# Ledger of designs, part 36: VHH binders against F-box protein At4g00755

Target 1, 377 residues: F-box protein At4g00755, of Arabidopsis thaliana (Mouse-ear cress) (q8lg03)
Amino acid sequence: MDFVNNLDTDTSLSILSCLDDPSDIVRASAVSRSWRQFVVKYSLSKNLCLKLFHQLSNVDHIIETSNDRNGESSEAGSSSLMDTRLLEKEHRAFALLARGCMSSPIESCIADAIRASSTDNYPVESILNTLEKRDRIGRTPSYWSSTGQHKTTVPESLLYKLIGDLCLITEVSIHPFQAYFQRGHPIYSSHYVRFRLGHEKDNSPHYNNSQDKKGEPGKSSIESNYVWTYTSQEFSMAQENRLQSFQLPEPVLCIGGYLLVEFLGRVQTQEMDGQYYICVSHVKVEGRSLAKSFRVENVDDNGKFGLKVLSYNDPKKMEEMDAEAGQDMDAEAGQSQLRNLEQLLNLLHRHPLDVVDYVWPDESDDEYAESEDEAEP
Below, E stands for the ipSAE of ESMFold2; O stands for the ipSAE of OpenDDE; V2 stands for 0.75 times the mean of E and O plus 0.25 times the DockQ between their complexes.

## First folded at step 20 (VHH; framework vhh_7mjh_2)

Design M4 (from Y3 with K64E L99S G101N S104E; at its last look DockQ between E and O 0.01; V2 from the best seeds 0.00; counts 0 for: pae E 3.7 > 2, placed apart)
Fold by OpenDDE, look of step 20:
Structure M4 (fold): chain B 377 residues (1-377), chain A 119 residues (1-119)
Amino acid sequence: as target 1 above (377 residues)
Amino acid sequence: EVQLVESGGGLVQPGGSLRLSCAASGFTVSSNYMSWVRQAPGKGLEWIGRIYSGGSTYYNPSLESLVTISRDNSKNTLYLQMNSLRAEDTATYYCARESWNDDEAFDIWGQGTTVTVSS
């Protein structure tokens, strides 16, 4: 039933606004020319995306790369034609964004470790160690450690860069470190963890309108250069030597591509000095990256930004193409090699004389020994 | 003026329940770490528990089953719910703001409210 043509505009808008899946809006736009025109005219894709991801309200304008302009004849059309072109551009961009948020594979979203609020023995106990899944490399422990504190209430934080300017984050996992080389094998966990997502402040000379927003007491100097658009609840952390997964209540669209992990309440003292430490062997962030489709440009002081569309290709197809092209260059091997090089450099800075036989994990020895169960006759 | 004022103390029977209140002025409770502490007659201070700025709580393991800390942000008030009270729970109860300075645990204290558990 073609209700768009048979019903009044308000009724049609009410009906189509009941669609909660962005893919359904795209499907609706594919029904007919009249349906497409209606979806575009009333910005249904944009409106639904804004409803799902309130952070998108800060999109000031959409930027398309010149290669997709092949169809727009430079005719200075009437103001009405310009408005229609803008609405079509918005529809394309938000439809792509919606598709990416739904169809992009769930993957690790950490690109880099940026900074820790403190580090006890730098570079040996650096935040970079949290990018390694293992709590040891050969015989050397691999973990980040805070400085020691007499109070349990002094918070710590770890700052990460995400793989894209737009990432839909679903889960963060943290592995508290167990100091197996210390008496009693203490686990240096926190009582709680909290997550913040956001972007870097534009280094425009912010007029020190230091309105003393008396920042929450304990905001580390790290937080001053970032705008946090999302703050999670406090999650309880177990004092256990395992990767602990913290599911966000809902998928959160990070704009700007930064994650802050906050550790609240120290649990474990070190026997030698009686101070409280937080130690982490690994941090993992899972979600959907839109890095192949979108870039954030020109974030202003109000948090408004340009949304640049890099490609209208299906992100999944691009990943399949990259996976087919990348069967030759293990990009994970390259990042793993760079991480291994950084870790090796960090190890070399520890003991120039200890030739740590860096055993490169030979990927080869997953020989599944098929135990031939010799069926005895 | 920055102040904490406890209330709700009194006489209670063994096995009874009591809810203490701590009204804050001059600062926001939800922006701070807040604790409850008690002092029994002739004894030292005993920490009861904390509420974080995010609303999560942490308790003294010896008291965890008997107490609940909460707050009402609209009233800028901290609460301590106590259940199954015993004679040994007789004490003056204090609310305190936790300090961000390394040299002190708490920077603001209430005057305390006295709880007496007796038959």
Scores: ipSAE 0.405, ipTM 0.770, lowest interface PAE 1.7, mean pLDDT 84
Fold by ESMFold2, look of step 20:
Structure M4 (fold): chain B 377 residues (1-377), chain A 119 residues (1-119)
Amino acid sequence: as target 1 above (377 residues)
Amino acid sequence: EVQLVESGGGLVQPGGSLRLSCAASGFTVSSNYMSWVRQAPGKGLEWIGRIYSGGSTYYNPSLESLVTISRDNSKNTLYLQMNSLRAEDTATYYCARESWNDDEAFDIWGQGTTVTVSS
């Protein structure tokens, strides 16, 4: 279907496609009840979130706890009214998600260390040491060590659980370990590091996050038990005893709450056995946690998940905005907004929104709008 | 009001056991890294161990065989179990919330509870 004659929708989408900030959509929804209804009807909050974080395309449904709406399935009895309520539910959830992704504080996002691909001298040199900032406690060194390898190409990995099911990750920092107690004070860094973000498969039965055994290095257990929805570029590591920060090119929304740090290319041999090792004293992950607002239902084998809203952190503020928007609109304000839009279009003189990427259903698919005006007061 | 309140200290005989409690208010224990720290009379602070938000524990190697840190999320309470106590374990014991700020190790401290090991 051709939506060339749907200019008001195309014009609004073209203007809003320039917005990078969810606060601008919140402001638009506060202009009037009619503008809020437009934001809700055309799913502008959801579409902004999808533009920013493609992982959200797999949201199967929204779960909301409503004290007044525990029987939502058949209220009203109208399919058009049900569709409107579903769009409002989506708007509330995605507006909250967008706000959280833009305004929640930056914080440490690691909840726990789970497993290393190999560990020398377990448990003394285990992955858990990487959550300690210090490279020693008293006279005891604090670091994770791989097992030794004769080939420089054998990789290693560290697996972490994040503090929530939804975390927006911006930066990972790695502190390679310098063996201050060995002759020459060698640094056991790697040439490169790479990050993966993802979720656990539904059929992963083990929950021993401190357990790490000497074993085969092949990491087939990790590939079998986790799905990685994001994999970073390889970042070069300096062979230096300092915390090294690797900012992701764009913030990444991690759904399911797991981080894998991969170390590629061994650099330093140990004098006693001539084998290459990788040793890390600290791993730090920075981002914005949405754990107070959202929970993820089980991610299925197709990557679809349910998004449960736990709390709208500022519901009184949201209610005040909705009440103000509903009371602000009058005919003069609506005409002023249309004139401002026309003036902006005259300044831009850009191609209309590309309809081939966004095929809109029939303009008359809102059956409630075709009623005999029964909804009028 | 964000607070940590330790309790359960007192007199214990050598070789005995004692469990300290730390009740938290104004924040969720399981969303943070939490530590126990002690200070013997006339001595500096000694870090005992940490429980991560995911539940794993990490101990000062010199104390690892003597202590166990646990928590009860439904009571928002942190615990320190100490066994085979000796006179050298006489100290004031504090629970603390770890700071993300690199300039500070801990941003919230309890008042402390005193443990005296003596016959």
Scores: ipSAE 0.376, ipTM 0.764, lowest interface PAE 3.7, mean pLDDT 75
ESMFold2 (binder alone), look of step 20: mean pLDDT 85; pTM 0.851

Design M5 (from N1 with S53T L99K S108I; at its last look DockQ between E and O 0.01; V2 from the best seeds 0.00; counts 0 for: pae O 13.9 > 2, placed apart)
Fold by OpenDDE, look of step 20:
Structure M5 (fold): chain B 377 residues (1-377), chain A 119 residues (1-119)
Amino acid sequence: as target 1 above (377 residues)
Amino acid sequence: EVQLVESGGGLVQPGGSLRLSCAASGFTVSSNYMSWVRQAPGKGLEWIGRIYTGGSTRYNPSLKSLVTISRDNSKNTLYLQMNSLRAEDTATYYCAREKWGDDEAFDIWGQGTTVTVSS
């Protein structure tokens, strides 16, 4: 039933606004020219995306790359034509965003470890160790450690860069470290963890040196350079030597590509000094990346930004193309090798004298010893 | 003197509940990993679960639905709550302090308390 042509505008808008899936709006726009014009004119894709992801309210403008401008003839068309072109551009961008949020594979979203609030033995116990899944590299323990505190209430934090300026985050996983080399094998967990998502402050020189109020020196430096657009609830963390998964109540669109992991309430003391520590062997972040489709540009002091569309290609097809291209470059092997190299460099800097023969696992020695069953005659 | 003393064992009917206590002296329960272990007649030792210094607990998957470990720091006492007891739960129950030395997972044991589940 073509209700868009047969019903009044308000009724049609009411009906189409009941669609909760952005993909359905895109499908609606494909029904007919009149349906498309209606969807575009009333910004249904944008409005639904804003409803689902309130962070998108800070989108000031959309930027398209010049290659997709094949159709913008420079003719200074009437104000009405400009408005129509803007609305069409918005529809395309938000339709792509919706498709990416729904169809992009769930993957690891951490690109890099940026900073820890504190580190006990740097670089040995660095935040970089949390990028490794294992709590050991050969015979060497791999973990991040905070400095010791007498008070359980002193929090710690780990800052990560995500793989894209736009990432839909669904879950964060944390592995508390068990010090198996210490008496009693203590697990240095926290009582709670909290997550923040956001962007870096534009260090444009116009941020007046508002006098750093003498807040506690460790917290102020990381939080001062970032704007957090999302803060999760506090999740209880078990004092257990396992990867613990914390699912966000809803998928959260991170704009700017930064994650802060906050550790609240210290649990375990070290026997030697009686101080409380937090130690983590691994951090994992899962979600959907839009890095192939979007960038964030010109974030102002109010948090308004330009949304740049990099390509209107299907992110899934781009991944298939990258998977076909990446069958040649084991990109996971390259990132793993780079991480292994950095870890190896960090290990080499730790003990200049102990040439730990890093035996690279030679993948080759799966010699399937075909046991020739000598059939006795 | 460092010691653990279990109490609260006895005869229980099938489907019944029982709470065992383990009073510590000479050390602080909340500062140690503590475990419950049981031994059924003619069987080996079976680990039931532990409580960490932070108060988190871990259980044997086979017993997780039936047992709860807790502690009272003010009394320096460890507890084992058992529900829906069956005849197969008949055993001597021990509390133990976990101490990772070179050779032993547990360095202090109680004398044990016997639980008999019978109609």
Scores: ipSAE 0.000, ipTM 0.240, lowest interface PAE 13.9, mean pLDDT 81
Fold by ESMFold2, look of step 20:
Structure M5 (fold): chain B 377 residues (1-377), chain A 119 residues (1-119)
Amino acid sequence: as target 1 above (377 residues)
Amino acid sequence: EVQLVESGGGLVQPGGSLRLSCAASGFTVSSNYMSWVRQAPGKGLEWIGRIYTGGSTRYNPSLKSLVTISRDNSKNTLYLQMNSLRAEDTATYYCAREKWGDDEAFDIWGQGTTVTVSS
């Protein structure tokens, strides 16, 4: 029998809220039509996403390309039918998002290098060189260089576009440059590095009037044109000629697709002029890009945005999930339902405090009387 | 399925110009890093350059003055413009897709188009 039909709603909701893995929610929704209806009605996929990534509280609405063309947004229909379609739409989008954030492969995520806060010998020593993993191509050096400074406290930054508007970032790696052509082969690292993730402002120009004489926008253009919704701790950076990896404490969902790498504390002077420089040969970003599935639209003044679903269809994964679900229902439906029930009940007994408490709303408005009566002595 | 098809090769006089095309099917050119690579007769592969998703280009420094990479998103097509061609530019020219997020590995190649520069 259906698990939902055999237990009351409060117990079912408590048990299903213990599921932390998108695969378990997919399996629960495949057990029967009743389980799928329950997952949709109580927004369990959306709640999982919000539990895992609080940034998703800024999603204002879901946009589906194919449904928009069929006139499914009729104003003359029924409000209860429209509510059901909205819950189904949210379920599909958030289930896909949770799956992508947990299961997509971790790969390099930089789409392009955008700007540096300063560049010595522009464009020869520009940020574009940091996309090359080697410190030379043939006999030509490949690195970005800041301008020189007499004070160690002047920071520098590098701005990158990520692959897609929605990326889960896990790690940033930086290779400082060793000037093999200078006496002593100095390394031009910084003391610390810090990462910011965010989005472009709605009214930010890609073409601005504050460009320096070399045609590269400066630091003030970066500050005025971007909103940073995440800022990492400062990571200590070694003065060593190697790719240095900085694992974020938790994976971070970047909405809008921009990364700023900030270099703090200059270390090395150039012997010829006595000025401090920061030089980098490579920057690498690893994470899970959701670019094939989603886009971000219409970010408003409060950071709310529309989540546009480009494709629900990962042909290999979707075919495998459909075949697995059909096989479970056709071949082992009774044992699969029992296994799911046993799995959920075992989880509840093992982790009773991990369940998010869902108060089942009663069907009256005497909640005020109950809360007032429940006051402690 | 995923495919790259080069065209536009042929015989050209020294000092001449030639534009190669690479038509893509099964994926979007502007959503990927795309490269041109060539192989002269009896020689190894030589990387020519790359175009990033944002449209920035990077070139092999030894070829920088001779080549320009561009794309036409409406035709899903990558281009290589070559100018001031010399006999040393005689080669088979390939377009290639870099692996998603990895700029040093290529997962899809075309069959190539041959350019012969003969006086």
Scores: ipSAE 0.054, ipTM 0.548, lowest interface PAE 7.1, mean pLDDT 75
ESMFold2 (binder alone), look of step 20: mean pLDDT 85; pTM 0.854

Design M6 (from Y3 with S62E G101A; at its last look DockQ between E and O 0.07; V2 from the best seeds 0.00; counts 0 for: pae E 5.3 > 2, placed apart)
Fold by ESMFold2, look of step 20:
Structure M6 (fold): chain B 377 residues (1-377), chain A 119 residues (1-119)
Amino acid sequence: as target 1 above (377 residues)
Amino acid sequence: EVQLVESGGGLVQPGGSLRLSCAASGFTVSSNYMSWVRQAPGKGLEWIGRIYSGGSTYYNPELKSLVTISRDNSKNTLYLQMNSLRAEDTATYYCARELWADDSAFDIWGQGTTVTVSS
């Protein structure tokens, strides 16, 4: 029942302005055109995304691929008209983001292996081998190996590029390598593993101008060239020849598309030299990629960036979402819409969020969005 | 026998486009980090960009609007597409296999192909 259509404007605004629960805000955008207009006017989709994924506070502006609304055929009118167009643009982008985080398929999210903190017998035992599921190809073993260490406390790390600048990561899986060709068939796992997600610094060196120089990779290169906005707990890792899966306590939105896997505590010595090694045959990362819909542009020194919308997936899908927010629902469309809302609600219930109350709209539309307050996490 | 052979160089007018090829033998380009590097007459080497094993590309920031690196894994061949060429782009262009990503340490080089941009 759409009670908003049966009430006068002042009563409807009074009722809608009493929404304190973020779940109701998401639900309201799908109910009717009046509720969609309210959601757009008060930036409720943007505010929801910010509360769910604090990294999105670094979005400086929204870039759309098409310029037709702001091009030669569209002239700027009043400041109020331009504000309305900006609010609708933000609503479309953040609504798409929320939908992508709920409905994109779970997939493998690694695009490339970038560096290891050390590599024995480079390039043969390099991080590139961790992209292969098998621990051997024919007779040739497939694994990454650290260099040897006499101390158990020297950590190692593997750096990966994700398939997109914007990925919702849920799980990382590690397969330690068992050296089937060594006496005793030892397994070279670590005691613990930890994951970091983040982005490259704006002046990160991607190249060395000297071509006649060779050195082993160091942790200073990895640590100094990246900014980690998320760091997981340490997960216990078993000395077992199997893929070991580590679910993150909550899905994590990675901005900038880099993953660091840290291996903590060495366990197994190699008989020949008595030194401790860490060896990994496979790394897999699973999550929901938003790469088809979005790109991150121009990450600055403060971590601020532009969010570029590449595609609204299907103009009918985005128009369908906007139309459903502004239309009365039929039974089958209503059931599908409620399932989408339930998915968003389940994600929101995993994050208890406080919502800053909305400033009451005045009689002028051009000031209502300016007086709105943001919620505190 | 491991080698890289560049081709496709030549004379191009300013504003023109050119596609260089690099055929690899003795190893698989998609299992390695591969780069393009150039050397203008009388100048030092300048790194153009890299393609990682999974296909991600990174470019010298001063050149990224002008170049695109790609590959054809079925032909084991690396490509450099250059657009909007200027006289400053006159150089010998090399493809190379990187020993270590981001260090620009190269163990295998091609012979180079010369590109001349002039009216």
Scores: ipSAE 0.183, ipTM 0.645, lowest interface PAE 5.3, mean pLDDT 74
Fold by OpenDDE, look of step 20:
Structure M6 (fold): chain B 377 residues (1-377), chain A 119 residues (1-119)
Amino acid sequence: as target 1 above (377 residues)
Amino acid sequence: EVQLVESGGGLVQPGGSLRLSCAASGFTVSSNYMSWVRQAPGKGLEWIGRIYSGGSTYYNPELKSLVTISRDNSKNTLYLQMNSLRAEDTATYYCARELWADDSAFDIWGQGTTVTVSS
């Protein structure tokens, strides 16, 4: 039933606005030309994205790369044509964004460790250690440590750069460090953790080629250079030597690509000095990256920004094209060797105690048992 | 085609230095977690270090003083600088892409380049 053509505009808009799945809006736009025009005219893709991700309300304009402009003749069309083109551009961009948020693979969203609020023994106990899953490499402990404090109320924080300007974050995991080399094997956890997502204030492309900001963790409050668009609730953290997962109440679209992990309430003292420390062996961030499809440009002081579309290609198709381009070579031999190497590496990363002697099956015992079909006479 | 190609291996004297290169095709090095791994003759694989997509590096503590990982984004190439080489550093050196830096899952490997440290 073509209700778009048979019902009044308000009723049709009310019906189509009840769609909560972005894919249904795209499907609706594919029903007919009239349906597509309706979806585009009333910005249903944009409106749904804004409903799902309120951070997108700060999108000021959409930027498309010149290669996708194949059809826009530079003719100064009527104001009405320009408006239609803008609405179509918005529809394309927000439909792509919605698709990316729903279909992009769940992956690690950390690109880099930026800064710790404090570090006890730099660089040995650096935030960089939190990027490693292991709490030791060989015989060397791998963890970040705060400086010691006499007050339990002094917070600490770890700042990370995400893999994209737009990332849909679903879960953060933290592994408190157990000092197995100290008497009593204390676990230096916090009572609570909180997460903030946001962007840097000075979007000057600091080409910080400063590989050299190995600078002393200067006391400049990490908070002063960033705008946090999301702040989670406080999650209770157990004083346990395990990776603890904190699921966000809902997927959160990070704009600008920064995560702050805040540690609230110190729990454990060090016996030698009686001070409270926070130590972390690993931080993991899970979500969906839109880095292949979108960039954030020109963030102003009000938090308004340009949404740049990099490509309308399906990120999955790009991965599949990359995968299919790999399939034409002798995939079996290379995959076997790669699996073997991967297994070896995984074995090497396992604790030296569980070295199960993986006896590689010797490929030699393809004894083709020539079943002599004894022809019974 | 997704590929990694190592180069720069060869014969070097003890105490010498060597720079290995890993040229990537089909993907961007700067957008991925990249590692160097080596395998000495008759030994298992040894992880050397990683460079994150953001540019930070993490090293095997046993090798940290001897190695530096870097990249040239314009050339889509990963590098391993090695200094003060010893006979024990004789190995085939591999570059690899990691899917998950925390899980140490490698999905793309080069063919390797052989380094021989001998007097």
Scores: ipSAE 0.067, ipTM 0.599, lowest interface PAE 3.5, mean pLDDT 82
ESMFold2 (binder alone), look of step 20: mean pLDDT 85; pTM 0.851

